VHH binders against THO complex subunit 6 (THO6). Designs and how they scored, part 21

Target 1, 367 residues: THO complex subunit 6 (THO6), of Arabidopsis thaliana (Mouse-ear cress) (q8l4m1)
Amino acid sequence: MYGDATNWNEDEYRESILKEREIETRTVFRTAWAPPARISNPDAFVVASSDGTLAFHSLNSLVSQSASFGYSKGQDVMVAEPERVVRAHEGPAYDVKFYGEDEDALLLSCGDDGRVRGWKWREFAESDVSLHLKENHLKPLLELINPQHKGPWGALSPMPEINAMSVDPQSGSVFTAAGDSCAYCWDVESGKIKMTFKGHSDYLHTVVSRSSASQILTGSEDGTARIWDCKTGKCVKVIGSQDKKSRLRVSSMALDGSESWLVCGQGKNLALWNLPASECVQTIPIPAHVQDVMFDEKQILTVGAEPLLRRFDLNGALLSQIHCAPCSVFSISLHPAGVVAVGGYGGIVDVISQFGSHLCTFRSSSL

## First folded at step 4 (VHH)

Design b39 (framework vhh_ozoralizumab_d1)
Fold by ESMFold2-Fast, scan of step 4:
Structure b39 (fold): chain B 367 residues (1-367), chain A 120 residues (1-120)
Amino acid sequence: as target 1 above (367 residues)
Amino acid sequence: EVQLVESGGGLVQPGGSLRLSCAASGFTFSTYWMYWVRQAPGKGLEWVSEISSSGGRTKYPDSVKGRFTISRDNAKNTLYLQMNSLRPEDTAVYYCASLYGSDSPYFDYRGQGTLVTVSS
């Protein structure tokens, strides 16, 4: 179906079809905006995908490419060349975060291989970095490896995946949500586990640091969100139905800037909690399964198994909904300037302005 | 007493399929993660598959990924392993296992196991 008939070659045509199919089956699980030196226009961001890659893109370059791309009706999606791409993981890369805000900031990713890998952002982004590294891989500065558990007769468990991360540079920590039902606190300098958070009965989807209270919050397939004391590793509160039959997985969580308001994505609902009052103050029904949530000041952004970005106030009123290019959307990342990047099924990333207009829609070229 | 009873093994030709079952008793099966572990003749124990308590999460090593499917029926206290595209190197005794309590990563037991032989 692709290919210019006047320049057609059978092998090139076949390769074009296979390459497009490969790109279209990819999933973008997370995007992250690179830290600006100060409040500035958004430009650099990183895309984490199901093929284990991290791809660095420039918004200015993407907007320029979009302007020259001949948009026809509806579903034509641009394939963009990243500024840089590295193979970060064996298997999917599930989360990407920046650790720090200055020139020494680290780019961190976690994935199905049970690793957190980190690179100095300056070295990842700058063109003067040597590209003669083995297999086009940029050597990570940091590698954290999930523990494996011993089974019957000493058999070693599979490597548990790492589904999500939360960073706390002030304490020198990275928190991970693992497939073994545990959350872990890692010391970034030593690369060692400082604390294990045990109590969930099924794998974790999400972890969020609540630094003001020396706590973390976790969300699990077991249908509970839990609050943990970082000093003791003990669960201080279980958030969720006590009736096992009515428990819905907690897929996503976010704290507002004050760390007093928590929003949880649970099945097809958002639950809004005021943590100082220890009360669920609002439940907002969503037509599709919730896959990510975040706060934009006193507003809630959500995406899920539908091609929509929804915005709510704290009373549950729908303020806006914006059509997104991925038919299922896995993540939201918000730049301080109000620009949002969403990523999802089909390897598609959609970048939306603070006014709700689409700035660019693209797939990264594969390596 | 915790008891796991494996069944469904047998002789199968390369490329064939088998479905293994494990009947669990003596614990609240629906709240435990379950595993399949195998031991080929003269070799060590190898983890084969993992399933969460709800069945919502599964994991496999690369050697069986795409060929084997773990599943569970919590109403029947039964664990399954569907094995497709079997290879001679899949020949082993297959055991099911569970996590014993919150402080113990796994049980150190095997039941009887079920023998799978892939040969022409």
Scores: ipSAE 0.006, ipTM 0.458, lowest interface PAE 9.7, mean pLDDT 83

Design b40 (framework vhh_ozoralizumab_d1)
Fold by ESMFold2-Fast, scan of step 4:
Structure b40 (fold): chain B 367 residues (1-367), chain A 120 residues (1-120)
Amino acid sequence: as target 1 above (367 residues)
Amino acid sequence: EVQLVESGGGLVQPGGSLRLSCAASGFTFSTYWMYWVRQAPGKGLEWVSEISSSGGRTKYPDSVKGRFTISRDNAKNTLYLQMNSLRPEDTAVYYCASWYGSDSPYFDYRGQGTLVTVSS
């Protein structure tokens, strides 16, 4: 016997409800603005989520969709149609970065499956995608696979995740922050590890390239940030409390444009370091746990386990405080024009203008 | 002297649960990453789970993900493995093992093992 039409309509309805629930329980871990490409929308950005997807959105399309959506009492957040969505990872996608700033730029993502995957941005933005059975038919140009540690008996470790990436196109490198307590330098052309950075005692949350000094900086669950020489793989400096028992995880780090100023997010504090002087110049208390930081020229942007985007000067003075739609915010990305995208809990992305007004608030539709 | 002592193994029916314990002594347990590793009869060693020194990070292979949970009590120097929805293919000797983060390429210490038999 064949199933009847009512049963198949009911299954389709159930699938719709599960899909809607999946969208609402998602977390956006990172957004990244595409380089201003002549071949595609200059307002393009990519969203990396806990379901392993990368979703490409156009700001102009989102603003148009938002205008059509409207709000009244009891209406929820808009679900936006992406220009493209792919399943990039098995498990969460933790970071997304662009490698290069021209028409040959690569879109890179990393995730819980221990992979970095990369696509030509032009190809990613313009290719067709099959959504049948949520299969991704767009093959990556680049796949980097974290090493599994082999014990004396031949047992392989579980695949260590990749929690963050930093790009250095000038050296042809991508740096990764891994769950095995190591950072790795990868050669983009060959796909091979050029250097392993060992010394942390717990998994890494963040990695930042300091190309002017041929260094990287890493932040760890072990409560230290470390500076490494890229030529030797040796730790140059350990940044952290001397009292190991009082150390809080270093969740996030950023360098300013001069690569002389470092801001670290550590528990409910920001620490501002002048690297040439090797001095902590300022500590800024935050009411919630810090989840991301970045520089906007000589100002510090931060988000965390609260629905707020905060802006500080280098003296620790609060310059602005903007309410965000996610109740917990995991990442900030800043467009050169001053537009900010934040992503967080509930799969929500909030796009905020250079003047602090909300341009759009949305969840990406799923595969 | 370093000692790892596993306990909690036994015979269980498919779909059942067991909780394994590993009592550690002779080293600073709280600074070591800890692992559960198993060996089925006639097979090689398989990683079952790992946990960071703080307990903040855990990782599992797909074969046990969602069924097994690793945890630790640094005050009691004890490692645990909660095994749910056990299958005949989970039958193995389970070992407690330690690794000191990123600077050790090998297990530093390993216990004697505890036998888990999943059978009807």
Scores: ipSAE 0.184, ipTM 0.633, lowest interface PAE 5.2, mean pLDDT 84

Design b41 (from o13 with S98R L99G Y100G G101Y; framework vhh_ozoralizumab_d1)
Fold by ESMFold2-Fast, scan of step 4:
Structure b41 (fold): chain B 367 residues (1-367), chain A 119 residues (1-119)
Amino acid sequence: as target 1 above (367 residues)
Amino acid sequence: EVQLVESGGGLVQPGGSLRLSCAASGFTFSTYWMYWVRQAPGKGLEWVSEISSSGGRTKYPDSVKGRFTISRDNAKNTLYLQMNSLRPEDTAVYYCARGGYDSPYFDYRGQGTLVTVSS
C-alpha cells in the first residue's frame, strides 16, 4: 500500500507491470489495411485484439519507432503507441474489415458480443476530432446484432458470437459467420438481415463473398466448407471428405482474384479447389494447424500454429517461409503493394515487406 | 428416443459445491451443442451455460461466471456442470438441454435435477 518517497512510486510501477502483462496476454485476431493506403504506399492499418480493442497504426510511424527501439526489462518486442485506440466490443474483436474503397469507407468490426459495429473511417482516423472530447465522438455509425433464438420453453439462446465478416459493397451487403452455425447477409444501409444461410451443424469460422457467381462460401467447425446461393439462401455444394471421421474444422478460406480458385485451411492441410470444375486439384500438407490463408495473385499465403508465414505456388511448391514474431499466427492481411501484416499470440504484429524483410514488429499499447 | 438424464442435484449449504451430470442417448452426442438451463421457484427459465460440440467453446452469464464450469465427455456421451461457491439464489431445477442448429434452439431437455442451497 505505501511506497518509498525516494524517486520511487510503487503504485505507478505496479500499474506499468500490469499494463505490460495486459498487452502481452492479448491475441491479435485480424489486421486490415485502410483504403487510402491501398491506392498509394501502405501506411494506415487497424488491429483487432482479444481485449475488444481496435488500434489504428501508421506504418511510417512504426518504422520510425522501430529504429529507436532497445531492449527493456527483457522484452524483444517494442510497444507502439497507436494513432487511435477504441474499445469496440465486450470481449474479443474477431475480425476487422473496410467497407468501400473511397473517402466514405466504413471501418467494420465483429466480435464475441454478437455485434458488427461500424464507423466512418475518415472520422475514426482524424486525430483533431478526438481532441474535442465530444460525447458522441467515436460512437459507431451502425450496429448489427445477431439474432437470439427461442426454445420451446421460452428460454432465450445465448448470444451467438460473430467470428468473421466478408464485405460486398456492390450489393450493399456484409456477410457474417456466426456461432449459431448460420451465416447471415446484412443490408448495410437498413441494418436488416436480407438472408439466413442454414445447413452447418457447428459454428462458422469463416465466410467469403463470391460476387461474380452471387454466392458465398462458409467454413465450419463441422469439417465442411459450403457454397450458398445468395438469392435463395440454399446450399448448392458441400465441400468435405467422404469419410466423416476424417473431417477436420475448416478454419480459413480464400478466393483468388478470378473467384475460380478456392483455398481452404483444414487441420494441417491446404486444399486447393477449382470451383468451375468442382474438383480438389491439390492438398498441401502443413506442419502446424492452418489458421489463415489468402491469395497473392497466383500464389498462396498461409499462417497457423507456428511462427512462420509460408508462400506456395498453385502446384504446391514452397516458394518461401519467413519467421514471424508471434509463436502462433492468426491472420494475414495483404496490401496491394505486396506488404503483409500478420498478427497472433502475445498481441504481436509483424509487418513484412514485399521482399520478405521485416519492416516492424510491435505490440499496441493498451487503453 | 432422444433421452437426457440429469443427476447430482441435492441440498447443499451456501459456499458449497455440486457436480451435475447428464447422460445422453438416442442421438450422436458429439455433433450437438449442449446447454444447462435452470428454473428457480416462481421464475422463468434462465440460461446457465453452453458448450460447443467439440468442447472447445464455453459461455456463461455474469451471474455464474467464475463459479460454474461446463464440460463434456463425448466418448461417454455425458455433459457436466461443476458448481462452486453456491448461493441461495442458485436454488433451482437444473435441466440438461440439446441445441438444435435451427429454431427452436433448445429442442430437447431432461427431467431436471433439483439443487437447493440453504442453511
Scores: ipSAE 0.127, ipTM 0.606, lowest interface PAE 6.7, mean pLDDT 84

Design b42 (from o13 with S98K L99W Y100G G101E; framework vhh_ozoralizumab_d1)
Fold by ESMFold2-Fast, scan of step 4:
Structure b42 (fold): chain B 367 residues (1-367), chain A 119 residues (1-119)
Amino acid sequence: as target 1 above (367 residues)
Amino acid sequence: EVQLVESGGGLVQPGGSLRLSCAASGFTFSTYWMYWVRQAPGKGLEWVSEISSSGGRTKYPDSVKGRFTISRDNAKNTLYLQMNSLRPEDTAVYYCAKWGEDSPYFDYRGQGTLVTVSS
């Protein structure tokens, strides 16, 4: 053996392999389109991942890189450098949302560590100073910390995670879906809990604000969706089977723009509810477990444990089916211009045009 | 009738390992969150770990994080706690518990299994 010269590039090679493995083993749980301020075209979006990071990307940059990459490297998935990346959470970042719709908007994230953290979007997007100093943590403007509860016989519970958020800037509120089976209404200005919504018997997957009715809706592992009054914190309606043996988790929920139509993802089914009529109008079977749903005007978008983005009308007719790069897709974010970003297994994000063409497919590079 | 029966406790040296089991009956085990809770001599109850109904999510306090692993087998109605790198402060009676924070789902626990960590 040639002594130390034999190992000249070994550490560099090892770090390269570990970095590539880390990128490939990530999961993207959510993407969010940044507010366009005074422009109508989508450009900026943020990716929340299982490594606790938030990564900011420019669509224009990614589309350009994707065209060059496909020509140069063939069948590999592109690894893109983000415009900015921050380690927002200890453990996975489960959800990311924008609070506000202009240049003063906040970027919010929640995660496994039981925190919501928030940054001024303009400072997150345009300032590099905190990121360049490795001794400094990026300081959020806002930090909300989940309460710990007394468990069996008075023992203090472990910190419950925050699985999802819904924002209501008009009321100054953020709603959170927690691992302790509760939803919480937080006052953004004070950082304090305004209301606790207690009644579910298992952890919450999703929360959606219904501002027009001063309500929220929650979906739970307990197999129910619930409607709550924001003024009293009381459950107004339980949606779901009374037979616990037949209950499937409510993984995802969405309201349409009128806040009259609700779609719930439950196991391998979508349930479409007309809320004023209190009636389930349609049940749509899906071949895989549903992981996210949303409305595009009078149409329903869904993704799940399959590499497909499906589009339905309100009568349950399949309008389109688009292949996605992740083998399991965890989330959909729709820009008002009709561009969709989906994220999922393997740290892969796929950006799809309003016409169903793939604009770019990528993984974010590691910190 | 709800029954939880713990087993697997015993005497072990510091740095050793033990695996605890909890056999559940009288309820639909697969639909409930399950917990391990311990009580050291002369001390109060302490959360050790929790696991979701599907087993997809687990939580640990810092005192045991990285050393203990909770798991479940819903087909066998059995809850497990793998305890590694045991320390004298882990000496306690360990209880299996079913938690439902609201009144429709009562709290139940087993009789416990004693774990003693000493040289």
Scores: ipSAE 0.012, ipTM 0.470, lowest interface PAE 8.3, mean pLDDT 83

Design b43 (framework vhh_7mjh_2)
Fold by ESMFold2-Fast, scan of step 4:
Parts: C-alpha cells; structure tokens; sequence
Structure b43 (fold): chain B 367 residues (1-367), chain A 118 residues (1-118)
C-alpha cells in the first residue's frame, strides 16, 4: 500500500508482470514428428504450446545450436529459433498430429478455442520464407469447429475445447476428444461430423483410434475409459470402477501396434489391458500423476508430473528412467528410429536418443 | 456345458516346433472367432492371434513369423503351430472364443504349459 496506487502506472506494471509470467509458465503440450518424405525434412518436428503457437524445428539445426551453447556458463536452457512459427489458436494448442504419411500429409492442431486447424505440411514447412513472414499467421486449409449446445433458456454453451485428436487417414477421419464430454468423428474432406459418441459424464482428455476393430477408445475426467463402435456410435465397453468415489481421471491412453494391448494412465497408476482377453493384466504404480503413455513395441513409455521418462516391460518391471529438463512432462512423441521428444512445463522440449542420451534441450523463441 | 480344452504342451528344445490343439464343446464352434493367448511365468497375458469363423487370420506382429493359427470346424478344433521356439516362449497357452469381431472373449480354456529348455 505505500504509495502504489498514486505513483504507479498500474496498467503497464500489470502488463509487464503478466507477460513475464506468460513466458515463465509457458507449457509445451505436444510434439509430433513429421512423416519421412522425399521432399519434407525427415528430422522435422512440430511443437504445440500454451500460447497457441505451432513451432517447426529441425533436429540437425537444434543439435548445431546446442553445440554453440556448450561454452556459455550461466545459461539455463537454450532458446532456439524455429524454422517456422504460427499462431494456430486463440488460447492453448493442446494437440498436434500428422494426417497421412506422404507428400500430401496434413499438419493438424486442436486447442482451447474449440477448433481443429489443418495445413498442407509442405506449405507449413516452407523454407524460403523470410524471418518476418515466419511470424505471420498462416491461413489453414481446414477448420473444424466444435458444436455449441443450447440450454433450456436458449443461451448457447461456452465453446467446448478440443483436448486431443486421433487420425485415421484410411477412413478419411479425425477423431476429437471434447470438453462437452463427447467424442466426434469428423470427415476430413468435407469438414462435417460423421458421428457423435455420447456417454461420458465429464470432459474428455484422450481419444485413440482402433482401426482394426472399427472402434475408438476415450478417456475422461469421469474416471472411465470407453470403447465405442465407429459404425453405430454406441459404447460397447466401459473400463473403470462403477464406484464413483474410487474413480481417478483417465488422462492418457495408447494402443500397441497390434491394437490388442491398451495402456491407460489413471492418476498415479498405469493400467495394462489385453483387449481381446478383456483383462487388466498389470497395474503399475507411478510416484507422480501420469500425463502421457506410449508403446515402443512391447515396452511402455510414460511421463507425468515429475522430471522423468520411464520405460517398463509388459510385466511392470522398470527398464530405465531418464531425467528430463521440464519439471512436469506433458507428452511423448516417438520417431521410428527410436528418438523421443518430450515436452512440458516452462516451454521446454527434451530430445532423447534411442540409447537414452540427451541430443538437445531447448525452449522455442517467442512469436 | 461350454468347454475349451487345450492340449499338446510340454517340454521342447530351443529352435524346435510344437502344435497345440483346443477342443471346443457346448457351443456352435463354427460361428465363433477363436484366439490364442499366452502368459509367461510372472508376466501378463499376451495375445497371439485370431481366426475368424471362415478361417481368416490376424496375428500379433511381434509373433507373426513364429506362429500359424488354423481351425477344423468339422472337428470343433482350433490349432496353434509354433516354429523356431525360444526360451522366452515358455508360457501357459490359452484358447479363447469370441462372437463375431468382438474385442472381448466369451469363453476361456484351462491352458496348456509349454516349456522351452534344453
């Protein structure tokens, strides 16, 4: 109170503090490796952040930049210049995925604004763009907009966020996990909803496609994972406790390459399911809340609210743990060569080799 | 009423081959899809593969070079042929039935044990 209201420019002071906190609390929610194509950069990956940006980075460029910082005492984390950065969303970008494996692949993102936006990857990765143009908003080729629902008094609901996506190019579909407790199947070509999956009682965190069975799996804040038939939109199985008091949020899910093994991140546990057997075969306790899971063949990778990437076998034995730079890690992306990118709190990305060594650690420069 | 009975397990040397059988009774075997599932000592269940009522097969990619699933609807019998067996293939092997293209099993067998050792 000592003279603060009389002698301070409060608006400028508040803007300065908010800007500083935005930089400090910036979060990377997802990374995605670009598909290997003759024309696209095979070392390329995209970073989706809490400021609504998508940033394209080259691993070769990052490794070269990291070498130059080896002699800079007092440097916390390298700030890297992206090959391109665009503001994709109003509010956070929660997920980023590639749709397709060839030269016509799309880059898709979803976010807090309730939109999926898509670009041709070649157009997004345009290397001839000047530094000034890298900072400009690139118009999307595709925009999918979440439905808003009317209440009893005629008022529209707030725009539901889209928290996660799963792609199925073979069926021409993208599946979304929405804040209105629904999952949606979208036709990519027409931009229209093909199916609505209703049954969860709280917002969805995750969706994964099970194409071999024409199914999707969803994970919810309601403490259940659900399996849905894509042809009917009906729930075929509820995974989780019927006792509401014992339910923990299902934050993350992954299927293995055979689509027979499911791992669910649920509170401080991994639950390993064999879907053909309809059997929970292992529960693996984790010291922190699980935020992402992935299969690497017959091994499970997990990250969460701790600075560690953990690797387990299907028996629940810990095979390795690797320290990560973010104090809380939100996502894993695995390159076919075995290289892993993890993203998390502080806007930090850590790229880890197939042997568990750190290749580079960085923050993207701000837009 | 419903029964699935696996047989053909036993001791086999590394590099060897083994054929397991599953005799089904108490349901219309010919209309059901059938699966093989295994469990190594101290490990979780691992799905091996599936065969449709018409004989179309689908395998776990990590096991596809090692196994072949077949059926004889006239004998109500399911088969698992295993080749190039390794010590890590030591497990109890189960047959299981599912109606149509269901991801869930309706009926399970008791299991037969395969030990791969010298």
Amino acid sequence: as target 1 above (367 residues)
Amino acid sequence: EVQLVESGGGLVQPGGSLRLSCAASGFTFSTYWMSWVRQAPGKGLEWIGRISSGGRTSYNPSLKSLVTISRDNSKNTLYLQMNSLRAEDTATYYCASLYGDSPYFDYWGQGTTVTVSS
Scores: ipSAE 0.000, ipTM 0.086, lowest interface PAE 26.4, mean pLDDT 80

Design b44 (framework vhh_7mjh_2)
Fold by ESMFold2-Fast, scan of step 4:
Structure b44 (fold): chain B 367 residues (1-367), chain A 118 residues (1-118)
Amino acid sequence: as target 1 above (367 residues)
Amino acid sequence: EVQLVESGGGLVQPGGSLRLSCAASGFTFSTYWMSWVRQAPGKGLEWIGRIYSSGRTSYNPSLKSLVTISRDNSKNTLYLQMNSLRAEDTATYYCASWYGDSPYFDYWGQGTTVTVSS
């Protein structure tokens, strides 16, 4: 702890090198676009990373920084200064979502520590202009803690991680996909579990709310997707092969705007389901393992263990391929204006315009 | 009335093999993950391995080459096959049912004792 000025400078140098390495070895698991503010229409988004941080960025600021960076430094990936950064979790932050669509929305994150933490977005986004400092220890408004299971001897299980969230403000609920093979419905107002969805035989990767039908869908390492009734907590349908040889994890799922079409990412395949008909309508082979999927109206976006964002129609025709900076891409988030943010390996975020051009590519600076 | 009843323990010579059984009742056995855990006299619990509802298995790396876990869903029975038994394998062996990927289990059997003697 005590030493001369040389030892102090050496400690600062070591910390700077460790922070630089930490930035380069991070993984961005998810990005989420913030709801628009009344005063301005900022293109704000939040980045959730393997170091447990949530970093808030402004697209206007990133584009300006990207222009300046490309002007002065050739092929290096820029390190962007976020508007705010907080350590949200002990261990990785796996998912980030907005609960609500207006200025009163909550920013929610979940992670390896088995917690969901939430902040008022207005409070999170507000910067202290007088100090020009970021708040590293912003106290969460909401904390949901995964249950630990108790054996007959009174010993507790390890804390199961929370791998994914889905929000349903209409029912006042957040749904979580847990490492204990269960999904949970949480009441946001009380912070209590309203329902446990038990039936999967391995940990969950994904959960999606189907509010129009009072259902959720879950995807598991066990190779099945399941549809659950939110009123009873019972599984109403199992989607998946019973053949052990063709069993592949369900890594990702998305519903279209009508909540009638489901796309599942399963190994190196996309499966397109029509839920009212209970039929698999199309399967689309992908050269790499699928890590995220979503709908853009009548089109399917997918990313995975390759540096590509792919776009398909509902018949499985490839419409476009866009090269991404991360060598492996973990998530897609789509802004209403058609702008896409993707995050992945190496702590890299790539922001792509509605026309398929790159707007900015960056790593977020550390705390 | 969930019950797990282990059987097949006893005295065995070093280098011998033994097959333990666990009969399950009071729950839908086919949908549950099952595990084997042992406790040597005066020692803590040691996890042996588990079998998922799918039939997939996961083992303690220290024991992987020595044990095989299997299940028969038609008989609601879990099995542990042990080969090349050593004196250090002397323990009470428990069948356990668990909720997710946890070393701390929801339901335990009464245990069956295995003694490996010179």
Scores: ipSAE 0.000, ipTM 0.108, lowest interface PAE 22.3, mean pLDDT 81

Design b45 (framework vhh_7mjh_2)
Fold by ESMFold2-Fast, scan of step 4:
Structure b45 (fold): chain B 367 residues (1-367), chain A 118 residues (1-118)
Amino acid sequence: as target 1 above (367 residues)
Amino acid sequence: EVQLVESGGGLVQPGGSLRLSCAASGFTFSDYWMYWVRQAPGKGLEWIGRISSGGSTSYNPSLKSLVTISRDNSKNTLYLQMNSLRAEDTATYYCASWYGDSPYFDYWGQGTTVTVSS
């Protein structure tokens, strides 16, 4: 009379295994430090994860929870209760950024669903935020939706994911790195595309604004980094091999405070570029694939497919090597006080002091 | 001569699984993004998902737990694995290629028909 119960039981078992694997393979893709209060104190940060959530944490609360947890060798990392958690995206949230530094600052996130969503940070921090949008939803102030391209017979392309963002409040812009191999400049006030940057042949991993030169830099799965003029949308320079057989993805890029020095993570190498000279001045070999890079004044921080945070000087000398809790580390965020948050595999965040000591290690509580 | 040839379609029972293949020839397959698109009888085209030249995948959110896209560049072949098929999955399934420099797909297959029925 009825359908095959054996097939139904097998499907439920499969679903339970996939859910367990999702919990075990949950990834933190990015963290972002909130704008400082009147005193520059590293307290608030937001965590963007593979389950589509944004979780807001207080460092003071995490340190207190860590002290109460009582960790021993071989015990799991603590599961921390966030101050707020919201499901921002359908699918993974890949990047999180703050737009502005005053009381009107926006919290922005982008993800696999091809959207940028933004909230007023004041409202996000003060409002009752629910995991369930139907119970109590904090309506986004801003929603940017990637364009879809028309194919033969009028078919629309799939919705391209947004893999990374760079903010430029001075020009009223957000730059996005898209899965359709394009970067886009968005006008935050109108929600419209100001400029499209076309030329890459595979999806973009990273985008960085170079406001002093009215440029952006992009890094792609196609194995090239590109420098673009924001006023014309034209590519100024292509960095990388055109030999497709030797091509390694450009996973990560960072500019120093002067915007004259660029570091690129590509395969197992860091490439240090002097942009005014348009020359690569240093190559630093890394034992694992590079996943993120940044500058701390005249020093380079890097993480990747290993449980290590490395620090180099501009001559390529290794200054420090710190063990991190995630077995693979996807991102670095640096607070102006010198405190670093790293996020990675297993949904683990490790917060490291300016002196290299571990302040707290945790997973955010799941849905 | 550029060709995309889909295969693996046919009649399948509700709750069943099916694997479609798309064999590519006449172009450098490894350089192209590959897409799966379907058209149900009397309806418009619906995208299923894509895989980049580097192997990164993206899916229609309504289908992502039910389908997996993969490629084998050594065989110039694109695959679509479908699980837990329903009557509404009855459609002609097409593969399409995209180099990334055009708002349009470069090449389309002829399509293969999947019928989900008892």
Scores: ipSAE 0.000, ipTM 0.222, lowest interface PAE 18.3, mean pLDDT 82

Design b46 (from o13 with E1D P14A V37G L45R E50G P61A D62S S85N R87K V93L R109W L114Q; framework vhh_7n9e_1)
Fold by ESMFold2-Fast, scan of step 4:
Structure b46 (fold): chain B 367 residues (1-367), chain A 119 residues (1-119)
Amino acid sequence: as target 1 above (367 residues)
Amino acid sequence: DVQLVESGGGLVQAGGSLRLSCAASGFTFSTYWMYWGRQAPGKGREWVSGISSSGGRTKYASSVKGRFTISRDNAKNTLYLQMNNLKPEDTALYYCASLYGDSPYFDYWGQGTQVTVSS
């Protein structure tokens, strides 16, 4: 009889410790701001994490909670309850994107399990939580499954992961960056691959649609960025060092609003390219490995393996440097109002105003 | 000529360990994803693990995850599979390969090394 009571108390304590550890060891790989819609909160954003979950949060709710949390003693980072959590993937969720900009937008995620899954955003955001389990198992409207390659005697390769997505609603397409060194163009309506982009020699980190030119750009562990023609699937340009021994992975890429300027994050450098001229016009050294980049008009935002968000002009001048809560930052997402969400190591999300002040810092609660 | 040569197989008792090697020649090994697959008597062929060109990313079948470790040495053109806590179900011919799909790109592949796990 005494052994049963002891085991019960130990199991409860062990579960509590594992739950705390799970929260602290989680990584946020991406955040995405929801499009403004009548049904959706304009301040809504989704967090994609290493536990395979997508967590929906409201900025207004988080800011209010953060203000109240300031009076709690002994706590370092707020743990916030999300508006909704969905287990989207078996294994990490690496990217989250919105497909469309109105009330009919889809929420898409991709992950280590080699799937893209999609939900209608209004159903995801508007669902009555009281009618669902705490962990919402909302059936996806869309599921795209990476191809497995044949080997000797017809054996299939391990399922390649999907590391990044780019959306092009105008062409009805989603582009994926896969662990098999290929990028794929998927037709959203049919769920079928309509083009395969072959040429990289190692897994892809990033893919960006260049709709104005009917092109995509990819960045790879092989140390090259490549430009592809969407009509033929052919590589039209290789961007990278000729010396393979000095090549550093292309971890991240972004296009400006005109789709004429490209910034690539490569090792500890940003490379700024003018695409019409096919010319690298600026190289900006960074003290840590670059993990994400984006344009804010004619300014470049970057984060990486350091607790800093940096902002540069196109001449490489540092305009600002803002401390972030994650010790390593994996992604940036920019709201139209100029508010930035960054996610990273330790499951931490930091929301920063256009003026560089911290609006809230939090971890999403456990499932 | 292009060749993959597997070695390190043998007879081992359940709970034991083996390390397999695959020596690559005749192609630029460091630019290819490499895989370990197996074919067991009475079973279909299956892939057990894969490793990226740089070694920065690894993948495992659920049946071997936590027990097997894939690694590579690009300077020596060699792929490895460290197999721990072997089970009778791991008995198979193990082979190394590089995959790029089933349309006009030929895979590189070896002849295999036999692993037999006794109970």
Scores: ipSAE 0.011, ipTM 0.521, lowest interface PAE 9.5, mean pLDDT 83

